# VHH binders against WD repeat domain-containing protein 83 (wdr83): the designs that were tried, part 6

Target 1, 315 residues: WD repeat domain-containing protein 83 (wdr83), of Danio rerio (Zebrafish) (Brachydanio rerio) (q6dh44)
Amino acid sequence: MAFPQPRPQAPQLPQHLWRTVDCQQGAVRAVRFNADGNYLLTCGSDKSLKLWSVSRGTLLKTYSGHGYEVLDADGSYDNSQLCSCSSDKTVILWDVASGQVTRKLRGHAGKVNCVQFNEEATVMLSGSIDGTVRCWDTRSRRMEPIQILDESQDGISSLKVSEHELLTGSVDGRVRRYDLRMGQLQVDYIGSPITCVCFSRDGQCTLSSSLDSTVRLLDKSTGEMLGEYSGHVNKGYKLDCCLTDKDTHVLSCSEDGHVYYWDLVEGSLTLKLPVGKAVVQSLSFHPTEPRLLTSMEGRVQVWGAEPEDAAENES
Below, E stands for the ipSAE of ESMFold2; O stands for the ipSAE of OpenDDE; V2 stands for 0.75 times the mean of E and O plus 0.25 times the DockQ between their complexes.

## First folded at step 1 (VHH)

Design x10 (framework vhh_7xy4_2)
Fold by ESMFold2-Fast, scan of step 1:
Structure x10 (fold): chain B 315 residues (1-315), chain A 126 residues (1-126)
Amino acid sequence: as target 1 above (315 residues)
Amino acid sequence: QLQLVESGGGLVQPGGSLRLSCAASGFTFSKYAMAWVRQPHGKGLEYIATITSGGDSTYYSDSVKGRFTISRDNAKNTLYLQMNSLKPEDTAMYYCARSLEDYYDTSGHPYKFDYKGQGTQVTVSS
């Protein structure tokens, strides 16, 4: 009989490079996990949206229909649909299986920076440099939005949906939280153009990154600032930020070629992950496991908490 | 080390049942579609069944549809094949296989695989 050896449980952080994918799309403007984390989406400056296997690094499908750069994308929970948005001012709903455009939605007056399905994939929400968020019904043939939100004073850079709440980040330096059920709006003033917003996994906090090279964690109900994370470079690019799968760490892209990891509570830098010598523009964290996607120029990197299993690369 | 270890084969009479198991190790089992394939003595490989990585979709060859059921337990890294109403033509070496193809949508039954185990023999005879 052997007694178990007590050992501290270290947080599992993705810091081991598993693969680098050359997307052949020009610059990759956004990289996103799908809902279950088995697949990834890449939004190209070549006007294409591509779907890839995370585990294999292989191209599964190319979605062609946008007239300019694809700036963001999202996958439905059931993997049947994709949505994307572009500098061409449109939002496209795609059928995954056929690769065909289901609907091409027009109405935004400028480039569309961000797009997301709600949890049920019954609505798409898009945010534009025109300062509006537009809500679109995915199930009807209607081409007009269900709702337009126009409280922003400048362009919408980022949005996230959680249950009945919509979170937006604006160039006007404000993070807005809409309670879509109650019709209420809460505004948090940051003071620098917002590049990315997200909810904590537990839904209690909001995270925002801005062009003052600072990421901030706010209590959702009070607007109290709970954390501030700095040391990275974010002065000119629309960079992504996120939280780990268990809300232990804050991550941010950086113009200096690194992804920064900070302890959520202490605000101390835990890891400065080297990606390369160009701007790391986009990232996506796996929904349930410590896996990270990063994009730099035309390439996507897949990162895991452990070195890639030696059996996966058996000779 | 990547390993697939099949078990549960044996001699059964026509009309009988067997349950095959495959224990997977050395890779992240929950991220791969898995298949069962068989090879009768002196003949080529025949596709039997595939199950997607999450277990949400299953596909069967026409020769076994309605008689065989593929399933998986991702918590135990184990693949199963329940074989009912066995016929003499089901006699073969049965292999557990890791799928080489990884489709967002399964447009069919992928037969392509990059690794298979040592196999377990099923013999249906009176």
Scores: ipSAE 0.000, ipTM 0.098, lowest interface PAE 22.0, mean pLDDT 86

Design x11 (framework vhh_7xy4_2; at its last look DockQ between E and O 0.58; V2 from the best seeds 0.00; counts 0 for: pae O 8.3 > 2)
Fold by ESMFold2, look of step 2:
Structure x11 (fold): chain B 315 residues (1-315), chain A 127 residues (1-127)
Amino acid sequence: as target 1 above (315 residues)
Amino acid sequence: QLQLVESGGGLVQPGGSLRLSCAASGFSFSDYAMAWVRQPHGKGLEYIATISGGGTYTYYSDSVKGRFTISRDNAKNTLYLQMNSLKPEDTAMYYCAKVPEYTGYDSRDLSGYMDVKGQGTQVTVSS
């Protein structure tokens, strides 16, 4: 091209700090949007789970019942229930409104690293350092899991469920995808301990982060590697990764105090967001808007695509 | 009660080899990552190798990478360190430590994340 056409401007990404929340929970091990993105959950090393209003930045409720630090949590689609998991080896089902424990589920032989509801909140799935994934019926008073998945050769670090599929990541360097309706299992070998897994929003790809400081995008059906993203630091922490609300960029936490953004297709670094001077341990992307949560130490920050004053003028 | 007992140290010439062992009891051994750390005389602790609870992931500091091999036998509750091509700079008291999975790789605050409880085993490399 003698006269190159203007390059399309990169999509606006959450890079403007809207709010800082001092959670007073010790270290915040995980931060999660609820299903509609209006609330956020914080998982504290002080053994507490807290629910906050995203827009107001105010504490709505504290959930106490775990005996050790809370490692992950999820909210049901209808905002009526929460689940959480802990170093105390339990999974707890909570009633959101009352703050009461509905169920405290035992059975894992080690700390529980990850937990999520299925789409209808009829099942909770949990993954543990004991190498198992356990499926729990939310509607039953049973204390036994309805299914135990023990294919992993080392601890389970992360899981995600979408429709009829379960995606898991393990310290054994493998990403596993279970088709829950057909009973089939696909195994993708990454070769380094997995810290986080997720599906793309369109459901066609899987994303994994691992302790070789690399995030990888794979074709879900074939296992072919479609993208590889590096430059961040992930050597010893269970760090989160995700895709943006429109599947345009890949994000990762980093031990250097930044969140990294890469263009999904080009693989080039788009943004290195300075969150702070400590490990950025967790992130969560809004389900429908360009909005990001980050946790670093005992604080959570909310990031938007525009400065907050400009966003408030939109009606 | 947690107990970690190191053994296998000794005096060796440069280029030699030693195998260290750590017998663990009083906790669920396979639930934790394990590490070897060392303390040269008059210096602070150095994090040298880590192995995951299931034994499938290992990490080595740059100072020992390629020369040392960490391993574990979960049936025997025992951690090992095979040390080859030893150098005088490897002279130190060696300790094993119980560390949390994933968080035990953070060398920025050793006192909060490593549990060094044994007497250690001395490795001395000299001609």
Scores: ipSAE 0.078, ipTM 0.555, lowest interface PAE 6.3, mean pLDDT 87
Fold by ESMFold2-Fast, scan of step 1:
Structure x11 (fold): chain B 315 residues (1-315), chain A 127 residues (1-127)
Amino acid sequence: as target 1 above (315 residues)
Amino acid sequence: QLQLVESGGGLVQPGGSLRLSCAASGFSFSDYAMAWVRQPHGKGLEYIATISGGGTYTYYSDSVKGRFTISRDNAKNTLYLQMNSLKPEDTAMYYCAKVPEYTGYDSRDLSGYMDVKGQGTQVTVSS
C-alpha cells in the first residue's frame, strides 16, 4: 500500500533570472545588497556609485564624487549612510537621502580595493594595494585613521567585519583574522593571492577564494580546513565568493561566465549557473532570502529561487 | 607621467644568461603589479611574467617557466628579469609594463599592455 516517500527536496537555490539591470556605469566592479536586502549598490568604472531598488529594478540615486573607478561599497545597518572606495585612493562616506559626500578620507598610498562598516556603523575599514587596512571613525570630523594595520606583505584584496573581528585577504597568500578587542592576530597561509574573504552567517567559519582556482572553508577557532571547492576558473581576476543565506552552499564567480554552487559539507558541485559569455566579476547574496546578485560587464542580474507555491502567483 | 626605461639587452649565445632592468618613474611603483612582455620582430606581443606590487606573487608563461625569474626592488623603483638558458626563440624586443588596473595576472589578453609598455630593450640569442 505504501510507496517510498518522495525524496526530500534540496534547499531552494537562486537560479531563476528575475531581472537584468543595465547600470550605465561602464563596468560594474562590485555589486552589493544593502543591509536589509531591499536595495542594491553598483560600483562603476565611470566613477559613480548607484543605488537601485531590487523589487522594481529602478535607479534611485547616483553618488558622484570619486576621481576614478569605484571598487567597493557598503551600506550602514540603518540605511542612513553609504561608504565607498576607489582607485582614486580615497574612501567616501555618503549621506543616503541627500546624496552628499559627508567626508572624503585620504591617506592610502594606492587604490582601495575594499571597504566595510562595522555592525554599528561607527567605524569604516578600508583595504588597499598599499598593504594596509585603515580604520576610520564615522562619527568624528577626524581625517586621520584611528588605526592602521600593516601586517600584510602585499596588497589587501578583500576584507569583512563581523562583530569585533576583521578578516583580510592579501595578495601575499594569507588570510588574516584580527580580534580588534583583544589585539590578537591569526594567520592562515593559503599560498596563492586571495581574491575574496567572508565569514559564514553563523560566524563559525571563514571562506576564501584565491588565484589557484580554489575556494576554502576553514574553522575560525582552529584554522582547520573543513572544505575545498574547485572546478571554476579563477586564475587572473579579483572574483567574489560567498555563502548562501543559511550556509548550505558555497558560491563563487568564475572567469568562464558562470556562478558555481557547491554543497558546503560534501564539497560537490550542486549548480553551475550560466550568467553569460564574459567574466562574472562580483556577486552578493541576500542577507535572509535565497536571492543572488551577479555582475558581468556593465550589467547586474537578480536571481531568485524558482517559485514553488501557486498562492505566490495570486496577486 | 608614466615612464618606463628598459636596459640590459644584448647579443648572447644559446644557453647564456642576461639580466634585464626597468627603471620606473611617474607613478607609485610599489602600488602596481608589473609585467614583462616581448615582441619578436614582425610578430605580436607575447606575455612573459608578472610580479605583484609587494613582490610576494609571481606568474610566468609556460614558455619561460623555470628559466626566467621576475623580481623587483621597490626602494629603487626597478623591475628585473633574470633570463637563464636562453634559446634562439627568446629573441625579441623586451618591454616592461605597468599591469592595467583591475585586470588579473592572466596572460591571454595583451591589448591592455599596448599603451603602458616602455621603449624596450632588444635581446638577440644567436651564435
Scores: ipSAE 0.404, ipTM 0.719, lowest interface PAE 3.0, mean pLDDT 88
Fold by OpenDDE, look of step 2:
Structure x11 (fold): chain B 315 residues (1-315), chain A 127 residues (1-127)
Amino acid sequence: as target 1 above (315 residues)
Amino acid sequence: QLQLVESGGGLVQPGGSLRLSCAASGFSFSDYAMAWVRQPHGKGLEYIATISGGGTYTYYSDSVKGRFTISRDNAKNTLYLQMNSLKPEDTAMYYCAKVPEYTGYDSRDLSGYMDVKGQGTQVTVSS
């Protein structure tokens, strides 16, 4: 009698509120996990970037140097460096420990909406309203970008790097995937301003959100649409979307104060997470665990799959 | 100091046309989406149209779709609203507004979405 294989436990989704952090940064424009998920970054309208402990919810460091709102940030793989971008049209490289500006890079003609490190943190990539992506060498004292990608017909809203590929979303309604090694460009026409893009964890699919209140999953190789997810409200804001740590669900911010979870394969709504009454501006999913960060107004919330008290007993 | 100055309003007959202008100064104009909103006498603010920073994307309220056209000249730091087929219901004070970041599309409560607006220009449609 073959012992019934335990039914694969339904993927646990972050739905339990662990903590709320008042960031004291005005409006938080972006929230991001660092590379290992132990820390979170908040980008504020007060022109500051802040680093927090996820487990304790305590402020660790404030990074000041931008002249306008900080719009996005990313941490290096080894937690030694941060990069950020701002409405002041600059990209800054920070030393995490000292809090000092290592590089302040100028060149964009407009506000910079998104920024990310490559895997080795040797290059920062930034996207701007000026329609360009600029690549910056973190090791060079040169202030000039090493590469400029200017195919977009309007502002770059979002970009993600996966291995040797660059994915960009533009207000022009197009998703662009660059193979940096082969020098190839694939363009997918969505027809609505893109607000966020990301790769699946396995790197086989791309996810994009747009102002038509739709999130789309595409096969990155063929461009075929694999899934459409709707029900949320995304009409007037640059909102984030992402996939879970195991690529089982699609997540999106919403203007109605919720985060929406969809089953990736079935396309059905799995969970509508009540965050608050205002626009959920940003979200970040933990790289390896079912944890979620959300930002609304000046607050960041940490969510887990289990109540917080239960998680401390297993460590 | 950031400044928006609307112009081009006036009295027009039903079916007529007007072109509004908004001169922007004190900020990087092309870095921001811009919007037109209007306020009829005794009523709240109503969203009309939005245009992206680069000018590629435009959005219109249903009330003006097909009749109004929003455009911009970033070299001149100027926002425009071409209004055709005007109706008495279009009578209002018209404002241009700077929209923060990626916001400023269709909203019922515009006070939370608009950064700066000008003094406005009056449009009156009357036979």
Scores: ipSAE 0.010, ipTM 0.335, lowest interface PAE 8.3, mean pLDDT 90
ESMFold2 (binder alone), look of step 2: mean pLDDT 84; pTM 0.866

Design x12 (framework vhh_7xy4_2)
Fold by ESMFold2-Fast, scan of step 1:
Structure x12 (fold): chain B 315 residues (1-315), chain A 127 residues (1-127)
Amino acid sequence: as target 1 above (315 residues)
Amino acid sequence: QLQLVESGGGLVQPGGSLRLSCAASGFTFSYYSMAWVRQPHGKGLEYIATISTSGDTTYYSDSVKGRFTISRDNAKNTLYLQMNSLKPEDTAMYYCARDEKGSYTYPHSLGEWFDSKGQGTQVTVSS
């Protein structure tokens, strides 16, 4: 008697299209998972921020208040608040449930490229083409920033917060890591305008993408180059990069309409995922599962590791 | 294939008016903010005005605020610049550009506008 052949191992990389969401916001400038990965945020050139269900692909709420394109957004850990930033030079704090603007924060001298809550959602951090990061108190009605970081020599393109550390990417070709408690700064010189920065999941490494069509992995403590990833096209656009939920692969958007996946350690190309015939502008990786969001023009695509009918419970 | 074609420039007396047009093709015009930029002879590229995707929000450089008006017609894929109270200092080659956002492009690079701008239209303000 023959034993049944072992079942194929489930794929670990999101390469199966689950759904395409037509966001009806003009161009989608940024797409982000919320803290638990159950919802997604889309930042529109139509000046709106929208909240969607990941599992159903349905619009839950539209947030209107910005005077120009929304460039980035983030959700608080408890899903009670959103923050967003815009070409209108403002940062907005929103109440999720009511859809109302809690505060509209002014002070940046130019468009605000990136925004994020700290882990506790007590502070919002915003980065602007004016070369500053501004730290805003979420709990106070204070309209002035509690801190301004101005060590950057050119515009801030990207920022990420982890615990008490702030990571920034700048047009000046530098990745900066601030210890927000001690006021210490470490600078890694890349030499090309930075488009995106992020931390590894284990907190030991930093990842950066730059306009030389290269993604780099650096040891956080030493600045030593641990990995370099290339083959994609990133020469003019502020494209996103990230790591998978288990730090096995590096991902990058590309101007050629693909998302590139490289093995973290080997640096070899594992997958060149076709999204479409336009620039893939933004991506977001699920916090705990192999699921990916991609944005291209006015549409967001949701990608899973397995076909949707095998992986999702659709009522 | 992105194409921008500017028109409407010419010679005008100080205090006069001109209306520039830009016909856009090869991309979904209504999805992008648009800009007008200019380059005076022998000088660098200078930002003039930006308009939102719907046309309801506009930004101007201080040198033209109150004198110039940017507008768009998404049904015709056309961008406009109405120039009033023209001064000799307004003499430049004027370019229509797709306003590449900080979330997409190098935020201080005016060079990105070169890949997304047309051949320009010359405005000369002289008596």
Scores: ipSAE 0.000, ipTM 0.269, lowest interface PAE 10.9, mean pLDDT 85

Design x2 (framework vhh_7xy4_2)
Fold by ESMFold2-Fast, scan of step 1:
Structure x2 (fold): chain B 315 residues (1-315), chain A 126 residues (1-126)
Amino acid sequence: as target 1 above (315 residues)
Amino acid sequence: QLQLVESGGGLVQPGGSLRLSCAASGFTFSDYYMAWVRQPHGKGLEYIATISSSGSTIYYSDSVKGRFTISRDNAKNTLYLQMNSLKPEDTAMYYCARGTDYEFWSGYPSDAFDIKGQGTQVTVSS
């Protein structure tokens, strides 16, 4: 008996709709997986943050405390805390189990577009239209930030933290990477307002999307542009972009109602996924599995690489 | 009350100019992205131009690049649109809009703006 050499499988891409969640929050401004991918967070124009089960599509808890739209949120690695930011100019730290506000942090001069915990959840980083990033200690009751970064010449639209590095995207058309240990700053000039930034999973590349309807991949060590992805529409909305769980593909939201998937290396369009007839504003990719969240208007769609398995029933 | 009040529209000949103004009240104007959007009769919303909270970053739709100029005066809580070389295709109701993010749309209505004014009519006739 000879065993044939199996051909490499095509990368699994989430393109099968598993469920649509009606969030009842007005518009969903951001959708985010939690650290383990079992839960999702929805940031509402109704001023609420909601926590949902991914597997069941059910609402678990509503977090109320912001004075205006919730624009971004993040969950701690251990699922004990959430952080959120709002057009009300505040950052809130929440206790997940009780639903209570642990701290409401003031200091930004304008709306806060983005927020994230560092890996250990010892610091929250927030980025504002005021052009600053503020670093907040999660463990102390200090109300002032431990650090303010003010190198940006216009509003901060997006930020991501990886180990000792902070990546920011600005309206000024620049992507900035701060090495927080070495105190060094690297600046990449794109020339159009940045809507989203992220790191590759291997930490070697940065990805940015901008209002020129272009997503760009840059090598961190050289600053060389390794890839450019286009064909989607991003001219007026602050749309999300990301990479797949295995860094095989680049994804972007689009104003035309689709999510675009490009092969990372080739730059070729692999899939144009129809979501609906409105702007796809936000997306989040699962940390370890080929699963995607998308938001459109007041709804979130959960996508998998295979059709959803039927639940077993005891007869 | 949160309010946006547009003015400066009217009837103009092709090739003419108009200056639109938008007076903002009830919120901190300097904290927000502002946009001009237009809606031709019986059609969807089309974005024209967007300006950052500081005024340092500006974007135009391809249909108005080189002809229209967006500006703001944060001390006066006022947004402006200078329209030059007007064409019949520019005929629309023009709205001032406040963003909650970097949201501006061209054509299809959505929740991109949290506040929109009552509008000012621009008619370019030949």
Scores: ipSAE 0.012, ipTM 0.387, lowest interface PAE 8.6, mean pLDDT 87

Design x3 (framework vhh_7xy4_2)
Fold by ESMFold2-Fast, scan of step 1:
Structure x3 (fold): chain B 315 residues (1-315), chain A 124 residues (1-124)
Amino acid sequence: as target 1 above (315 residues)
Amino acid sequence: QLQLVESGGGLVQPGGSLRLSCAASGFTFSNYGMAWVRQPHGKGLEYIATINSGGSYTYYSDSVKGRFTISRDNAKNTLYLQMNSLKPEDTAMYYCARHEGSGYDYLSEPFDYKGQGTQVTVSS
């Protein structure tokens, strides 16, 4: 076609409820999109990890093997493997197709709060209340970690991997960034227990949420605070925070039953999304589209832009 | 607008080989996991082979493992099934099926789309 490109429009924020999934896992401790955003993972207090279709809202597979609550999970880039971590002190590597445990990794002295693959899915990284991060080789059958990072003074609550960098959040009130190639460590002191950390999509900033009911944006290279976001309630729960698909807004779960959206640059509250009457426990933002997952009690809700016409029924 | 068109079926003797093809159109083939599913006369559907969107991961049912090979050519929008050491119990209508999104849907039924099928008959 010879028609001009559409004019750029204001960023779309997911605020329309598309779907509610009753996960039947007790409490859903974490909800995560997979790498392409077409599927979601739910981590249950019933000890199960479940894989769901976003578009259909249907359960695809249940992964059973943990001895206690599943606290976090991640999917490999090629959708062949899952990893999960639990209050049972283990990390499990799963084969997606068979549902079988490929490896059950022991070594952490306490519950494992967070787990993630690196980009190539050659390594899993896990963070525990024991204050350590453990790096595990996914391709070998060795049961010992490749590396243990023990600079944290208290439990690891959250971690994220980007390229050669590992970002960790600790109960000790510090956000740590490890350069895994050079063995360098940078520490940012926040002063309240960290609940969640993430990188900005452009990789230039770090975002952290803490029990002082504050989310902070820091310049990665300098540690300078670029933004501060408040008004939500985060005093007792390990709540998630994230950025939108285009880094336009900061989002946080809240103990008051809402998800808060702030303009990244202005720091002003853009949207206070009502989810329900309980703690919003976890969230995940779609990798490329304005779509959000939220978990509250035993349910996951899928939020998006304005709904499209019912194309599956009539043209 | 979405189409899956299977071909390559026919009559073959036990121990023989066949190669099935599925031509896909009306969607971005490289974004979807694909499967081969069969239905013997008067019986239910059976998933026999699945492949992820990039072709790096494959899964086979125990009834065909070691005998059948699933593959894809994303540049040609084509799915293949190479069938070796065919047995009378392999006699069925064979369907090409699409799973929505990434490779995860290859674990679930029903398919979001399947083609018209191609008949494979193994008999002497």
Scores: ipSAE 0.000, ipTM 0.184, lowest interface PAE 16.7, mean pLDDT 86

Design x4 (framework vhh_7xy4_2)
Fold by ESMFold2-Fast, scan of step 1:
Structure x4 (fold): chain B 315 residues (1-315), chain A 124 residues (1-124)
Amino acid sequence: as target 1 above (315 residues)
Amino acid sequence: QLQLVESGGGLVQPGGSLRLSCAASGFTFSTYAMAWVRQPHGKGLEYIATISEGGSYTYYSDSVKGRFTISRDNAKNTLYLQMNSLKPEDTAMYYCAKQGYSSGWTDEYYFDYKGQGTQVTVSS
């Protein structure tokens, strides 16, 4: 008899635990893939930033220079530089290879919650509880920021940069999108403190998570709410959210020890991934592959398929 | 030089009201989240209320929700707790606390400094 044609496979979601990394940094406040997804960064309550190999699970370098816990970090597109921010009120630019501080930037009046390079790594943008975003020239040794954005009425919790656009999330319950070329500002009122913001991978939508235990997807051009995702617990922690590598699903950390996956279009819960018995605070999704990083207490877990053995291709 | 000085406690009858104040000095008050924490005699610390840096967000424990209101005046470097419908179980030493921990707003473990406290006693 004729066999039926193969059924179309559902999109692969990372749900297999491949590796657990004990970071030895106290609590891991943020975990981030680098630009190509081959490395990961961990921001420790012990004041250190650490760089790890994803494929080997090994510590490559420790970056020491902050006076208090490290709250966020980012890597340049060419893997030559890192930036980090801390409750010590500073932003640090690091040389990856040497592990040395290139610049230590002061000016924020309070702890710095978030930091990111622009695509070319010519500018660092930092967001603070002082309610400002500061833009710093990476090539200059100038101490003053290029620009200060102070339209927020309360602390900046999260920021993301995409080309000429800056997206910020604030404790004031507003998501702000700045067109850095035109000097234009668009404001979306959510009404609960924002914990995380990000752009969709296609750049057409914005995603935000807030302390009302709700993640929201908005059309960037119109501000129309396209999706709303709930069922997780986010009432007291600054939790991360993101989209999958193909923008098929929305993910959120949760205070109940799980990562929640919802179908982007339907808004239905697709997967409730058990991570452990504590708050899942931070996550990062691989730029091109179905791989997820999660942080819980002092550990980072890598979720997805184990990489294929390179020797297999020479058989 | 970091100082938090609580005041406004005292003896009050059940169903009464009190307003606590906390005078802050030695740091940039407007850039830190603040909390009220209480400790009944012979028991552990329990958090009561938290307020964000600019005052846009407040959080309350279930035991005081609807009865207590936290507020701040950043121009005066002062934190307040308005306590209404007081019960004998609200009897405790009340402490003002400054944020030290960046990722949570609802637990006293996120705060790195507390003052000397002010006693609240609810009895007839």
Scores: ipSAE 0.064, ipTM 0.572, lowest interface PAE 6.5, mean pLDDT 87

